# VH-VL binders against q9y8q3: the designs that were tried, part 4

Target 1, 263 residues: q9y8q3
Amino acid sequence: MRRIGLEALERVLYPVIPVVVTAEHQGRVGGMLAAWWMQASFTPPILAVAIAPERYTYKLVRESGVFAFNLLDFKLVDKAPFLGDVSERLLPGKIREAGLNIVRGEVLGAPLIAEASAAVELELVDVVEAGDHDVFLGEAKAVYTVDDFRGGMWSLETYRPLMYLGRTRRPGPVYRVYLTPRGWERREIEFAGGKLKPLAEKRVRLISRVEEAVKASSSREEAVDAVRRILSEEGLDPSDAEYLVEDALRRAKSYRRRGQSSS

## First folded at step 1 (VH-VL)

Design c06 (framework fv_cosibelimab)
Fold by ESMFold2-Fast, scan of step 1:
Structure c06 (fold): chain C 263 residues (1-263), chain A 121 residues (1-121), chain B 112 residues (1-112)
Amino acid sequence: as target 1 above (263 residues)
Amino acid sequence: EVQLVQSGAEVKKPGSSVKVSCKASGGTFSSYTISWVRQAPGQGLEWMGVIIPIFGTANYAQKFQGRVTITADESTSTAYMELSSLRSEDTAVYYCATEWLDYGDYPFDYWGQGTLVTVSS
Amino acid sequence: NFMLTQPHSVSESPGKTVTISCTRSSGSIASNYVQWYQQRPGSAPTTVIYEDNQRPSGVPDRFSGSIDSSSNSASLTISGLKTEDEADYYCQSYDSSNYPVVFGGGTKLTVL
């Protein structure tokens, strides 16, 4: 590899699967195509999306406290300009103008795109300021999909993900480039398998020992001392003890809604 | 799956025009360009031009500039190639074919079945 | 503008390896991707190699593509040659700044 200017950062982070963020407040439904999103937490399930303050959808999410993510099939790519290139403020009802229909989610009443391949109802938990965008954190309350996920993953026979590659830089008009992969090459790699299996099994055993030691300790300092002993016995760096204790305590807090077992 | 279905064979007189259609299914008009490629009997593939249906823009090979017009009707998902001032050397099988993106360097992923145009006096 | 030159015909026995060249007359062969198409009699062409060296699903491993900048050529190599490989093969590339599509003249492969 070679070093390149930071102005290229946006370009090197594509292609991505964008989501359509939808929300409603005071009878107005709006939405936008967002490329900058992620799952931020497993337990509880939290999704994150970056929204610029000038977006009308920013106001809808903030005021209502309820929103949705929608995943579109590539067959709907001609709708992307309505969702990504124009503001709801300039084209009221742009979702309907695109020829898309809204249905209500069953749990939060969030506006969902009826034609989407999947949708998630989200309850706003926090808004974090991050430069020229804010990061909206939503806890997932319901998920809807056209696939049954019986194999543990999407059927790519029924879902061709809409992907965004970026903007052109050449003489003439600027184009947004959308795609879906041409053909599919599929590899199934055993999770923590093969040469990694012994290391994965050792890590699971180590984490179990750490969690048991933390649970048996009456103070943070006692837990750190116990974990240092465990690391030394395993031939590992004892200076990692504080990090492992912090991780174990954070995991315990993330399961706070599930009470302690009888032991 | 993208499919391209072309109109049937035609016999034309010298000096006339022919208009061949190519009907696309499976979202071709929203993600692909449509090129026209001909093949005279026993000869190689010859590119005639391309249209980008979502933008309505067309580009033509120099050899055909002024004689060929490629158009698209998004409402019927159909592209057309019209060749005028026909000569006997225009006798060929005419194919429509699709590529992923308008700026090139992508393969022709899908081809129509071909349309035989015979120009005879 | 440039031309892509292929041999008019090649022949080889079953089980052997054959290589078909595609030489660019001006500009670097590496400036644009090269595709390869197979055309059997009475049929439309089908892609056997795209983006220089990639195979579509359903195309056997014995088909491979390569680029050689020193000879300014692309090559299609078919190993373990079978009678069903008998067909016309076309290379294809693009002009670097425009969208003109360029096809090679085609190579008739005979398997004897």
Scores: ipSAE 0.000, ipTM 0.355, lowest interface PAE 19.8, mean pLDDT 83

Design c07 (framework fv_cosibelimab)
Fold by ESMFold2-Fast, scan of step 1:
Formats: C-alpha cells, structure tokens, sequence
Structure c07 (fold): chain C 263 residues (1-263), chain A 125 residues (1-125), chain B 112 residues (1-112)
C-alpha cells in the first residue's frame, strides 16, 4: 500500500449502501439520502447516522424526536437525485415529486417510504457533535421488510441493494455513480471452521474464566489481579487484564438490561 | 461570498420583449434556485417565477404564464428572465434572487437570501 | 391560492418595540415557512428573518420572528427601534398547491 492525501478518504470508503432518512414535524415530511450510517448497539438496538446541521431533515428529527431509515432497491435508482441532491426547502414535497409514497409506521407513526425494501422506526436517543456533522442516535422500535429471511440473510433475488460509489472528478458534468451487486461472486466461509476451530474454543474458555473471576471478585482491583493470573496461565499478555475486566463488567450490565434481573 | 449582478436599465416599446440577465459573481449557482421578482414604481414585490438549474425546471406565477421564460446557463453562472408582449404596466424594477442552498446554512424554503441590485425596465411609446 | 395580509403602515418612536403582522387567508400559516424582507428607499430588499424565526448573519438581535397558529399569522418584531429601521417590510411564504411564492402587500415602518 502507498500513503495518499486525506482528501481521498471519502472516496476510499465507497461503495456503501445508503439509507433514506425520513422524518416529519408539524405536517411537513422530509427526507435525505445518507451514506454515513451504522449499527451502534444490539441491546438496545441503536442506529447512528451523520447529518449536517444545514439539512432540512436535521431540524425535522431534532424537533419531532422520531425518524426512520429506509432501504431502497436498485429499481428505484432514478429517485436518488430527488432524495440526495436537493433540499426539501427548494423542492417542497420532493419525496412525492420523485413518485414515492409515504405510509405511517405502526409503533411511532414515523413516515416510511412505501416502496422501500425495508424500513426502521427510530426514536431519537441522543445527538452527538462530530465536526461539521452531528451523529444522530436512534433506538429501533419497529422494523418492516419485503423479505422473509428464510436463509438468515437477505435473498438477493428479493433485494438488489442500491449502492453508492461516489462522484466523478473529470472535466465536464459531475456524475454520481450508483450500482448493485448483480453478478457479484458469492463466497460462503464457515464460522470458526477448520484450523480456526480450536482457537475459537480456546477464546470461549478464556472469556468464561474471566467472567467467573470478575463475578467472584469484591473490587475492580481484585478482578484485575485475578485476570492477570489467568492471562499468565494461558500464556497471554497480563497487561490486557484491565481491558478484559472492563469488557466483562460492561457485558454484565447488558445482560441485566435484557431482563435477566428482577430489578 | 456570492453576489448577483444584473444587466443595465432598458427602455422598450409596447409589444416588444426584454431579456434581463443575472450573473453570480464570486461563486456559482449550480446548487441554487434563482427567483425573479418585480416591483412597479411605488408598489409591492411580485413574484414571477423560479428556475431550479439542477432539475432543468422552471415554475411561473399564473399571471405571467405564457409571457415569461426563465433560463440558466450554468457554464457562465448566468440566469435570464425574458418577458414578451410588453405593456406599459410592465414598467418595473426586476430583481433576481438566490433561493436555498443544497449545501450549507442558506436554505430558506423558497426564501431569498441574496438579491441582485435590480434592473429598471421602462415600457413607453 | 391564498393571500398574505399586512398592515399598510405602522409607526413608533425610537427605542420602542413594533410588531408587524402577516395573516394567511386560507390554510395554516404554520404549513409553510415565512420569511421577512427589509427594503430601504432606493435599495434592493434584504433578508432580516428566514424560516419563521431565524436571523441571517449580520442582522441585529433586535429583529425577531414568530408564528401564531391561533390567529393564522406570522409576526416580525423589532425592539429598540432606530431611525435606520425605517423601511418597507414584506412577509413571504410558499403556496404548495400552486407551486408559487406569495408576498404580503408590504408595511411601511415610520420611526418618528
């Protein structure tokens, strides 16, 4: 690999599957195509999306406290300019102008795109300042989809994800490039298979020993000392003890939040 | 920062047409819509129409439908408003104004944030 | 199709507060954003309020905007009146049904 300028960072991180963020306040529905989003937590389920303060959708989410993510099939690629390239302020009703319909979510009443392949209703948890964008954290309250997930994953016969590759940088007009994995080669790799199986089993045993030691300890210092000894016995770096103790404590809180505690 | 510079005053005869230009200086307007607003002497502001260059679309006030044409040349960052079949009551100062910003904090929901200096069009026989 | 109605004129002394109303004839005033423009004699209009209540950079804190759904009106309030505030003020909104911009008739503010 060769080191290049930071101005190329965004280009290096494409392609991505963008989401359409939708929200409503005081009868006004708006939305935007967002490339910078992620899953942030399983328990509770939290999604994150970066929105610039200047976006109209930014205000709708902040003022309503409710929003949605919508995943689009590649068949709707011609709608992307209406969702990503123009503000609701300049084209009021741009979702309708794109030829898309809004339906209400059953749990939060969030505006969802009826033609989407999947949608998630989100309740705003927090907004975190991150440079020229803010990161909106939403807790998922309902999910809707056209697929039945019989195989545990999307059927690519049912869903051809809309993917975004970036913008051209050449003389002449600027083009946004969209694609779908049609024709892409599929590979299946066994989870912890073959020669990795003994290592995965060893990890499970190590984590179990760390959890038991943390549970048996009456203080953080005692837990760290116990875990240092476990790491030494396993031939591992004892300086990792503090991180493993912290992780075990956090996971203990997560398990309690799942309703394993009567408190 | 962008400023809008309009063409100079014109005197036209009834029945003729006029074409007023509006050039972005210090930047481009490819990410903006451009509205045209007129003001007859001693009267209020009257909206004529808007062009949204990114969509290649223009919308006009019903009163001017069929007489007004708004265009934009993105290569020169210049918008144009052409009004045909001029009458004496078309005597007015004609303004172009920037509407919204697809990036940044200047989106005004069809509000105007940067105004041209105005072009006086006098229609007299 | 709706109209925005403003008083033709208002007057007030320097240092006092004045409020200019803008009433929508049909449909809710809150359904579309309202902007306010200031036009001094011989000059092009300038924006003093956008999106109901936001001030552009460089506009003094003395200018504020508000929406009152009960009277179906927007209001521009100018406190600490100064002689240089003397101007015509226009409200403006958007008609979603006709895809068009609507201006109020304008209010002449006299600072006596």
Amino acid sequence: as target 1 above (263 residues)
Amino acid sequence: EVQLVQSGAEVKKPGSSVKVSCKASGGTFSNYAISWVRQAPGQGLEWMGVIIPIFGTANYAQKFQGRVTITADESTSTAYMELSSLRSEDTAVYYCARVGDYEGSWDYYYGMDVWGQGTLVTVSS
Amino acid sequence: NFMLTQPHSVSESPGKTVTISCTRSSGSIASNYVQWYQQRPGSAPTTVIYEDNQRPSGVPDRFSGSIDSSSNSASLTISGLKTEDEADYYCQSYDSSNHGVVFGGGTKLTVL
Scores: ipSAE 0.000, ipTM 0.400, lowest interface PAE 15.6, mean pLDDT 82

Design c08 (framework fv_cosibelimab)
Fold by ESMFold2-Fast, scan of step 1:
Structure c08 (fold): chain C 263 residues (1-263), chain A 121 residues (1-121), chain B 112 residues (1-112)
Amino acid sequence: as target 1 above (263 residues)
Amino acid sequence: EVQLVQSGAEVKKPGSSVKVSCKASGGTFSSYAISWVRQAPGQGLEWMGVIIPEFGTANYAQKFQGRVTITADESTSTAYMELSSLRSEDTAVYYCARGLEDYYDWGMDVWGQGTLVTVSS
Amino acid sequence: NFMLTQPHSVSESPGKTVTISCTRSSGSIASYYVQWYQQRPGSAPTTVIYEDNQRPSGVPDRFSGSIDSSSNSASLTISGLKTEDEADYYCQSYDSSNHGVVFGGGTKLTVL
């Protein structure tokens, strides 16, 4: 082995099997593709997932106290951009827009992706602050699966795990790379490309306005007030202002690092 | 090869409780599930519950919930089954049995010799 | 919950083959392993088949297990039947909804 810069950590920990975290509050269902998760305890059964406070799914889990993990087969790879690349805030009903159906879990009523190969209903136990993400701990209350687990493990003849390898580093569009161990079938999917292009453009405009407002503000409170106005003008929920300010502050730091690396 | 040795026969009065022991010898105790199964005279096998000694976790059949308690002492490699509020219908041979390594199948590979519990007034 | 249904009794002559069925009333028989236990009069049960079709050390190869998904059943087959095979036989599987074990009602095998 050789030592490499810490900026590569994000890439070194791939490939992984991401989970789709789903949650619902007051009739709004949301979800996100999460790469940073683990089983933390067998007894009681506890799963952990890192969610950034700026995610809409963060708000849904916190407010409802109920969520789910969904494991997807590689046959659903083309749905991954809808789950990972766009926020429910920008595309309400993004799961439906992806062509996926929601069913309610039998124990907690958690929203489950009907097309998933497995799903776990989780009751929120605790939320632990961890830098720019919080770790959500959920106790598993029900498990659903398409496999019979007769041999004690997944049949990889029937289940081809959706795996995430990372982002490409090429001129032009950013691509996310997905794969599966069955034959290592691989797909490169343009970040917010194709049908998501108009939302990517809307996001760029919104984020630009938010970043300019944060840059022009002399305090966090001033920035939040400015962003609240921007959200109202865009027809979006002004209660999301604090989340977007936090996201803008993190992005400013990240952009500086990327600029230095390129130079 | 592991052997499960159970405590001796008991005669109990209705309303009392009985505690049967099951000692494992010749093998690892805590890495396996220990089930309790009973058999009334001339009847079939009836599962009562299981303990996973490594985790101290027990699950019980609905019929026995509230009356049965299964415990384990890893230091002595002994599992216990206590049945309370005894009725004449509880007259049976009680078996302990070791489960397979995979805890969710709970198939049994080694059985104790059985303990006859007679409930009579 | 579900039931595992076995015939109450079967009988056959020495040297012949007998098959004992175990039918699951709800859910797939293939979802979890099936075990088979033999109990001779006055004795504790012993395992003759585990994980659908595996034989423990010391069990003769004339004992075999199988699964038939079309009938939702497991079967224990004993070939070259001997008088010492006369016993009660029980199938067993796992109930995920109740997190517990389910036994079949048992089959009395009589060797004539």
Scores: ipSAE 0.000, ipTM 0.360, lowest interface PAE 21.7, mean pLDDT 83

Design c09 (framework fv_cosibelimab)
Fold by ESMFold2-Fast, scan of step 1:
Order: sequence, then structure tokens, then C-alpha cells
Structure c09 (fold): chain C 263 residues (1-263), chain A 120 residues (1-120), chain B 112 residues (1-112)
Amino acid sequence: as target 1 above (263 residues)
Amino acid sequence: EVQLVQSGAEVKKPGSSVKVSCKASGGTFSSYAISWVRQAPGQGLEWMGVIIPIFGTANYAQKFQGRVTITADESTSTAYMELSSLRSEDTAVYYCARDSYEYGDAFDIWGQGTLVTVSS
Amino acid sequence: NFMLTQPHSVSESPGKTVTISCTRSSGSIASNYVQWYQQRPGSAPTTVIYEDNQRPSGVPDRFSGSIDSSSNSASLTISGLKTEDEADYYCQSYDSSDYHWVFGGGTKLTVL
């Protein structure tokens, strides 16, 4: 082995089995494809997932205190762009638009993807700041699967895990690469391609406007007010302002490496 | 080995625009901020702005706000700095620089510089 | 907003030690990391010190950095001076209030 730059760390850690995090607040269901997750404890059973504050799912989990992990079969690989490449705030009902159905968990009422190969209902225990993401810790209260685990492990006859390998870095369009160990099948799907392209472009403009507003503000309250106006002008939900401001401030903190007491 | 390679020298007339490119070799481009810094003849280093390619967002020094635009093309690992409404005092060497987690907050990799001369 | 002030020039003989200061005009010098860059004539800058006192691989141990909160300044110290050290040196820190980088005015080191 040879040593390489830390900027390659994310790419070195692929392939992974991503989870789809789903949550609901005030009648609105959302979800996202997350690659950075783990089981943190057996007793009690605790799962961890890293979510950036700008994600709509971040808001849903924080406000409801209930969420779910969903494991997808590779047969659903074409749904990945709807779950990973666009936000619920820009495409309301994106889970249904992807052709997926939501069912309620029996213990917490968490929104579960009916087509998933497994799902876990989670009650939010803690949220830990970790740089530009927060680590959400959820205690598992119920688990659902399509397999009976006869033999103590997944049957690959009933489950072909969806795995994520990363993004291409070559001239032309950016592609996300998905695979499954069963059958060694590979798919390259254009990042925010096709009908999702206008939404990706809208996101870039939105984030740019938010960052300019945050930079121009003298307080968090002023920044939230300015972003609330931007969201209204863009035809978006003004209640998202606090989360977008928090995200922008955390990105700015990436340039500040020294610990500073805010006591 | 990672390098930042910039486009060649430019001679521009007052009132025109210039667009300088900065290509990263070694595939680390989208994970880092790319800053632009200029240095007028006999003067010090002056920060102009930064782009964070993974977010597609840019921030600019107040002095250049409205005249500078920094963009990135992740597929070619290239950052661009466009400066409009050029004046003779914009004559300078323009550098791109990368922040590296391997060296903390340092601008660890610098481009070779691009001389932009604004003359009538 | 703050500025970083360096002496315009410093000179010393080969083999001796030189120290270049970088003073922050407002707020604590310790609030943000300080970096030091070396720029030889006709070349792009290169990092000699990052995070106040750390050396990148390949930078000789005769280069060192320090912070002095009492004078609100950072210092770059170069021992065993060589003619190849003749260059302009710039300090740099981050302004968290405006989300931008600040450079010092630069110090020309002459080795005579």
C-alpha cells in the first residue's frame, strides 16, 4: 500500500450499502439515500447516520423524533436518483414520484418503504455535531424483512443488496455507479440527469443565494429572516430557513480549524 | 502528486473581461475549496474569492463583489475565475490555490500563476 | 475585519537566525490558525508553516512557527540561514466574521 491524500477518503470507503432514511412531520413524508451509517450499539440497539442540515430529511427527523432505515434490493436501482439526487423540498412527493409506496410501522408509525427488503423503525436518541454533518442516533424499536434469516444470515436468493461505488471523474456527465455482489451487475446513472436536471440547477442557485445572504448578515436572526425571504421568492417553504442557515454556517466553519469557546 | 495548472498569460484592454482557468491533476478537485489570489507588480498577496465545488457555491472578497465570478467544472477538474470591467490596476499575476486537509488550513497546492496585463 | 502587519524587510547573514513577526490588528491572534508562505523571486508561493507551528513534509526543521498572545502576534523563525531562504514571506489567517482569508503585507528576507 501507498499513502494518498485525505481528500480521497470518501472514495476509498466505497462500495457501501446505502440506506434510505425516511421520516414524516405534519403529513409530509420525505427520505434520502445515505451512505454514511452504522450500527453503534447492540444493547440497546442503536443505529447512526450522518445527515447534513440542508437535507429536508434532517428537518423531518429533528421535528418528529421518529425515522426509519430502509434497505433496497438492486432491482430498485433506478429509484436511487429520486432518493439521492433531489430534495423533497424541490420535488414534493418524490418517493411516490419514484413509484414507491409508504406503509406505517407497527410500533412508532414510522414511514417505511413497502418495496424495501428490510426496514427499521427508529426513535431519535441524540444528535451529535460532526463537522458539516450531524450524526443522528436512533434506537431501533421494530425491524421488518422479506427474509426469515433461516441459517442466521441474508439469503441472496431473496435479497440482492443495492451498493454504491461512487461518482465517475472523467470528461462529460457525472455518473453515480451502483452495483450488487450477486451477479456482479453494474449500473451507471447520470447524476441529477434527465427530468431531474432543472431541479439540480435550481438547488445550485438557491444555495448560492443563501450563502450570500448569510455572509451579508450580522446575526443568525438576520440571516434566517433574509433566507426566509429568499425561500418565499423562490416559491419554497419559508420554515426551511433555519436549517439552510445552519448548513451555510457549518460550511463556513470548515475554514476554521481552531477550536473556539462559545461559552 | 497533485498539481494546479493555470492557463497562459493574457493581454486585455480596459473595460474587457478575462477568464483564467485552473486545472487540478490527481483527482482531488471536488473535495476541496479552490481560492483565487492575485499579486500586482511589487505588491503583496490579495485574496479574491473561493469556490467549494462539491456545493457548487462561491464567495468573494467585498472589493471584487460584482466584478468577479468563480466557477468549477468537476468533470474536467477545472476552476475558473472571470474578472470583468478590467482596469489598468487589475494588472497582476493571478494564482489559484487549494486548501488541503493533509496540511490543515494551508493553501498547500498553488498554481504557477497567470499574468494578466491590462493596457490601452 | 482585521489586518495582519509584517515588517517590510529583514536581513541577516548566512548561518544566523531571523524572526519575522505577524501582528493582528483586532481580535486575538489565537482565534484562528496562522499559516506562513514562502515566495522566491519568479515563483508561486509555497507553504513553510501551517496551523501555527506545523511543518509540511520536505520543509527543513530550521523553520519554526510560534504564537504570542501577549503581543497578539505570530512569528516565523528561520535558523541556520542559507542564501536559498532569500524570499518574500507572508502570514495568513482566517476572518470568521466575514468568511474570508487575510494575508499579511509580506516581508522581504535578504541574506547577505
Scores: ipSAE 0.000, ipTM 0.379, lowest interface PAE 15.3, mean pLDDT 84

Design c10 (framework fv_cosibelimab)
Fold by ESMFold2-Fast, scan of step 1:
Structure c10 (fold): chain C 263 residues (1-263), chain A 124 residues (1-124), chain B 112 residues (1-112)
Amino acid sequence: as target 1 above (263 residues)
Amino acid sequence: EVQLVQSGAEVKKPGSSVKVSCKASGGTFSSYAISWVRQAPGQGLEWMGVIIPIFGTANYAQKFQGRVTITADESTSTAYMELSSLRSEDTAVYYCARGRYSSSWYGTDAFDIWGQGTLVTVSS
Amino acid sequence: NFMLTQPHSVSESPGKTVTISCTRSSGSIASNYVQWYQQRPGSAPTTVIYEDNQRPSGVPDRFSGSIDSSSNSASLTISGLKTEDEADYYCQSYDSSNYPVVFGGGTKLTVL
């Protein structure tokens, strides 16, 4: 690897699958193509997306408390520049201008793109300041999809993910580059197979023992002492006990929704 | 100063199809949306659909989905609306209308230029 | 799904002011732009107001548009009425949820 300037960071983190964030407030629907998103929590299911305060969608999510993520098939690639390159503030109805239709979600009434391959209704749980963007955290309340996931994963017969590679940096006009992989290469590797199997079994046993020890303890100090003994018995570093106890406590605690705390 | 010029009146039999053209004079329509709006005799305006030529995509009103096809030929600055399985209630004047109006935004809900209209009569 | 409701007809004398309302059945009238179109008998519609209150080049300043959130209505006001203003007037807005372009039913303006 070679060290390059930080100005290249934006380019290094592509390609990605962008989402279209949609939201509505007082009858006005807006949306934007977002490349900077992630899954943030499994239980409860929370998705995160970075939105600049200047974006019209920022206002819609903030004021309504409800939004959606939409995943697009590559057949809709001709719409992606339109969705990503112009502001809803200056182009009211840009989703319709792109030839797309809005339907209402069944749980939160969130605006969903009817042509999307998948959509998720999200209830805003927090907004975290992060430099020139804020990170919006939404708890997933409903998911919609064109695939039935019978194989445990997307069928590539029904979904070709739209991917974003970045913008050109050369003389002349700037171009956005969108892609989907050429051909669909599939590789199956057994999870923790072969020589990794004993290590996976040991990890499962360790985590289980730590969780039970933490649940049986009356204090953090008692839990740390119990976990130190477990680590020693397993031939591991006892100084890791505090981190494993903290992790187990986080996982054992009920997630407290925004605005719902003990008085 | 741009005009939308539509093709001439048509008389069609029930079950047939009609294709109406709309040509933008004085420039291309690639950066504009072209909508089709019809008006039955003595009735109000009814939106049928729109084409966004720069994306090659069209969006249709629910009532016309499956029967209407809107296309565009950017080389001739011409939009087309084809309506199939014609019925007597499809007798109407069909208008094309340009959607982009201001220099600061682009939208199909602000029609700045209208075609002169094309009368389509459906009778046996 | 929303509808835009206009009075079927209005009439007024030359020189007077007339106001045509356009009421949205659900959701705020102010949440989406409202346009107004004039259609004289035998002619195609022409735009007299766009983006709530803007006039196209060539439209006299006696035509104006406004939004009233309290009545959930848009209004087209024509002052100094002239006989050539006699026409059908249609309001139009956007429904991003169900029907992307919504027209009002139209108002016949008779200048008596």
Scores: ipSAE 0.000, ipTM 0.361, lowest interface PAE 21.9, mean pLDDT 79

Design c11 (framework fv_cosibelimab)
Fold by ESMFold2-Fast, scan of step 1:
Structure c11 (fold): chain C 263 residues (1-263), chain A 124 residues (1-124), chain B 112 residues (1-112)
Amino acid sequence: as target 1 above (263 residues)
Amino acid sequence: EVQLVQSGAEVKKPGSSVKVSCKASGGTFSSYAISWVRQAPGQGLEWMGVIIPMFGTANYAQKFQGRVTITADESTSTAYMELSSLRSEDTAVYYCARSKYYYGSGSRYYFDYWGQGTLVTVSS
Amino acid sequence: NFMLTQPHSVSESPGKTVTISCTRSSGSIASNYVQWYQQRPGSAPTTVIYEDNQRPSGVPDRFSGSIDSSSNSASLTISGLKTEDEADYYCQSYDSSNHGVVFGGGTKLTVL
């Protein structure tokens, strides 16, 4: 690899699967194509997206406290300019002008794109300042999809993800470049399979022992001491004990909140 | 208790249109998808299309695209199937069938309840 | 764009076991759930199996469903065969590429 200037950072981090963020306030629906998003927490389920304060969608999410993520199939690529290149302020009803329809989610009433391959209703948890963008954290309350996830993942026979590659930099007009992979190469690699199977079994045993020790302890210090002994018996580094205890406590708190077993 | 009740038999001339209704009772109408399936005399089941009332969206089998329109009225819990440019080959029993499409793909759910069927005869 | 192929007819004596196959012409049978419907003369179909192997309430445990990836087929098995099991049986799956339901051609079960 070569070192290059930080001004190229964004370009290096493409392609990505963008989401369409939709929200509504006082009868006005808006949305934007966002490339900078992530899953932030499993329990509770939290998604994050970076939105610039100048975007109309920023105002809609802030004022309503409810929004949605929508995933688009590449067959809808011609709609992307209406979602990414034009503000709702300048083209009211731009989602409809793109030929897309809005439906209401059942849980939060969030505006969802009917033609999307998947959508998530989000309740705004927090907005974190991060330079020229703010990071919106939303807790997922409902998820909708056209796929059955029968194999545990998207069927790529029917879902061709819309992907964003970036903007051109050359004389003349600026172009946004969108793509979807063609001629899929598929690899299935067994998770912790083959020679890794004994390590996966050791991990399950370790985590179980740690959780049991934490539950049996009367203090954090007692838990750390118990876990140090477990790590030594398993041939592992005892200095990891504090991290494993903290993880187990966080998991236990999350499971109790959800009404599920922590085991 | 869930029931799907369809409109009565129809006799139509070639080139005309027919509109069959399917009224759902029991269960939440908006939480389910309604499909239309036909069966010509002595033949098998043929899927025509589906409406998802919650989303207001309909999808049709390629064979019927351009001739079939499926709609729903949530206020009356009624789905409709309109077939235009009728031919003698369209003579069949037309069924509505419900699937729990509640936030999952159509392949995840099955047709748990069926209407009694509506015989449409196309003759000159 | 695939077909589900069933035998046109099967027959068996009361008390015996019969199996009806449903073969997918392209793509894996395991890619989408398979349902099975029973249709008696003059009646609308009723579900006997959904999501490959699940039974609706009221359907006897004599009815079972299975998937065989090696033959790319789903199967409906009816044990302890009774005369009231005489009917047409249809398998059904889903074509994700065209967002449509696909039915098999149907199998006439005769109990003799």
Scores: ipSAE 0.000, ipTM 0.382, lowest interface PAE 19.5, mean pLDDT 83

Design c12 (framework fv_cosibelimab)
Fold by ESMFold2-Fast, scan of step 1:
Structure c12 (fold): chain C 263 residues (1-263), chain A 126 residues (1-126), chain B 112 residues (1-112)
Amino acid sequence: as target 1 above (263 residues)
Amino acid sequence: EVQLVQSGAEVKKPGSSVKVSCKASGGTFSSYAISWVRQAPGQGLEWMGVIIPIFGTTNYAQKFQGRVTITADESTSTAYMELSSLRSEDTAVYYCARDEYTYEVSGDYTYRFDYWGQGTLVTVSS
Amino acid sequence: NFMLTQPHSVSESPGKTVTISCTRSSGSIASNYVQWYQQRPGSAPTTVIYEDNQRPSGVPDRFSGSIDSSSNSASLTISGLKTEDEADYYCQSYDSSNHGVVFGGGTKLTVL
């Protein structure tokens, strides 16, 4: 082994089986593809997932206290860009736009993806700040699956796990790389390609405007007011302002250096 | 194909300011960071700073702090570098250079300059 | 900030192999990736090696990169030298502590 730059840490930690985190609050269902998750406890059964405050799903989980993990088969790989690369804030109903259906869990009423190979209903027990993300801890209350587990493990006849390998680092368009160990099948999907491109560009512009407003503000209250106006001008939900300000403040810490001028 | 096209040569007097542009084509402008690097005649490459359009944030080399301002206009896919209080030693070719950075993977930024502009000669003389 | 030190010039005959070193003054060379750029007279730089040892599409396999932690240096090796390889070569890394890009002083390669 050789030592390499810390900026490559995330690349070293792939491939992983990502989960789709789903949640609902006040009639709005949303979700995101998450690579950073684990089981943290057997008794009680607790799962952990890292979510940035900018993610709309962050708001849904915090305000509802109920969420779900969904495991997808590789046959649904073409849905991954809708779940991972586009914000629910900018594409309301993105799960439906991806061609997926929601069903309600029997114990907590958590929104579950009907096409998933497995799903877990989770009740939020704690949220732990960890740098630019928070770690959401959920206690598992119900499990749903397409397999009987009579052999003690997944049958790969019924489940081809969707795995995320990373993104390409070559000139031209960026590609997200997905695979499944069953048959070593690999798929490269252009990051924010096709009809998702204008939505991804709109998200980048929104984040830029929010960060500029935060930099220009002398207090958190002033920043929230400025961001609320930006959201209204963009035709978005102004109640999201506090979450976007919090996200911008945390991200700013990653780019700060002594003597850097504010532009 | 990705291409960075810079504005034309400039001749400036000491004490004035210069603003150089860099227009990107191909790819998604806001998904990539843009750095500015200069090279005095017969000298090496010197990094001046970077703009990360997805965050609207800038970071400047200590030597240029207070004199350099880097901006970006996403609507025209153009980055700008303005250098003030020009001195004769600021005579150089100024390059813009692109680095890959996506808004989903902020921790995976490497400062790998994959495309360079053609350069803009700025001459500072009385 | 740390400094990256390169030899001012190197020269070699066509068909031979040349190695250009890039030494980091403080902190480990392995702490951050090293890139290598080629600059011909009157032209902008182009990348020949990125992330220590990776070649961009279109760069011949005669170009290779390596890291040596014991000497705290990176190296660019060009085998089967051709006249068109004559250029200035720059190494580059990133100082994560000061959030700044660092270039080596450059090496002029002359192919005799």
Scores: ipSAE 0.000, ipTM 0.467, lowest interface PAE 13.0, mean pLDDT 85

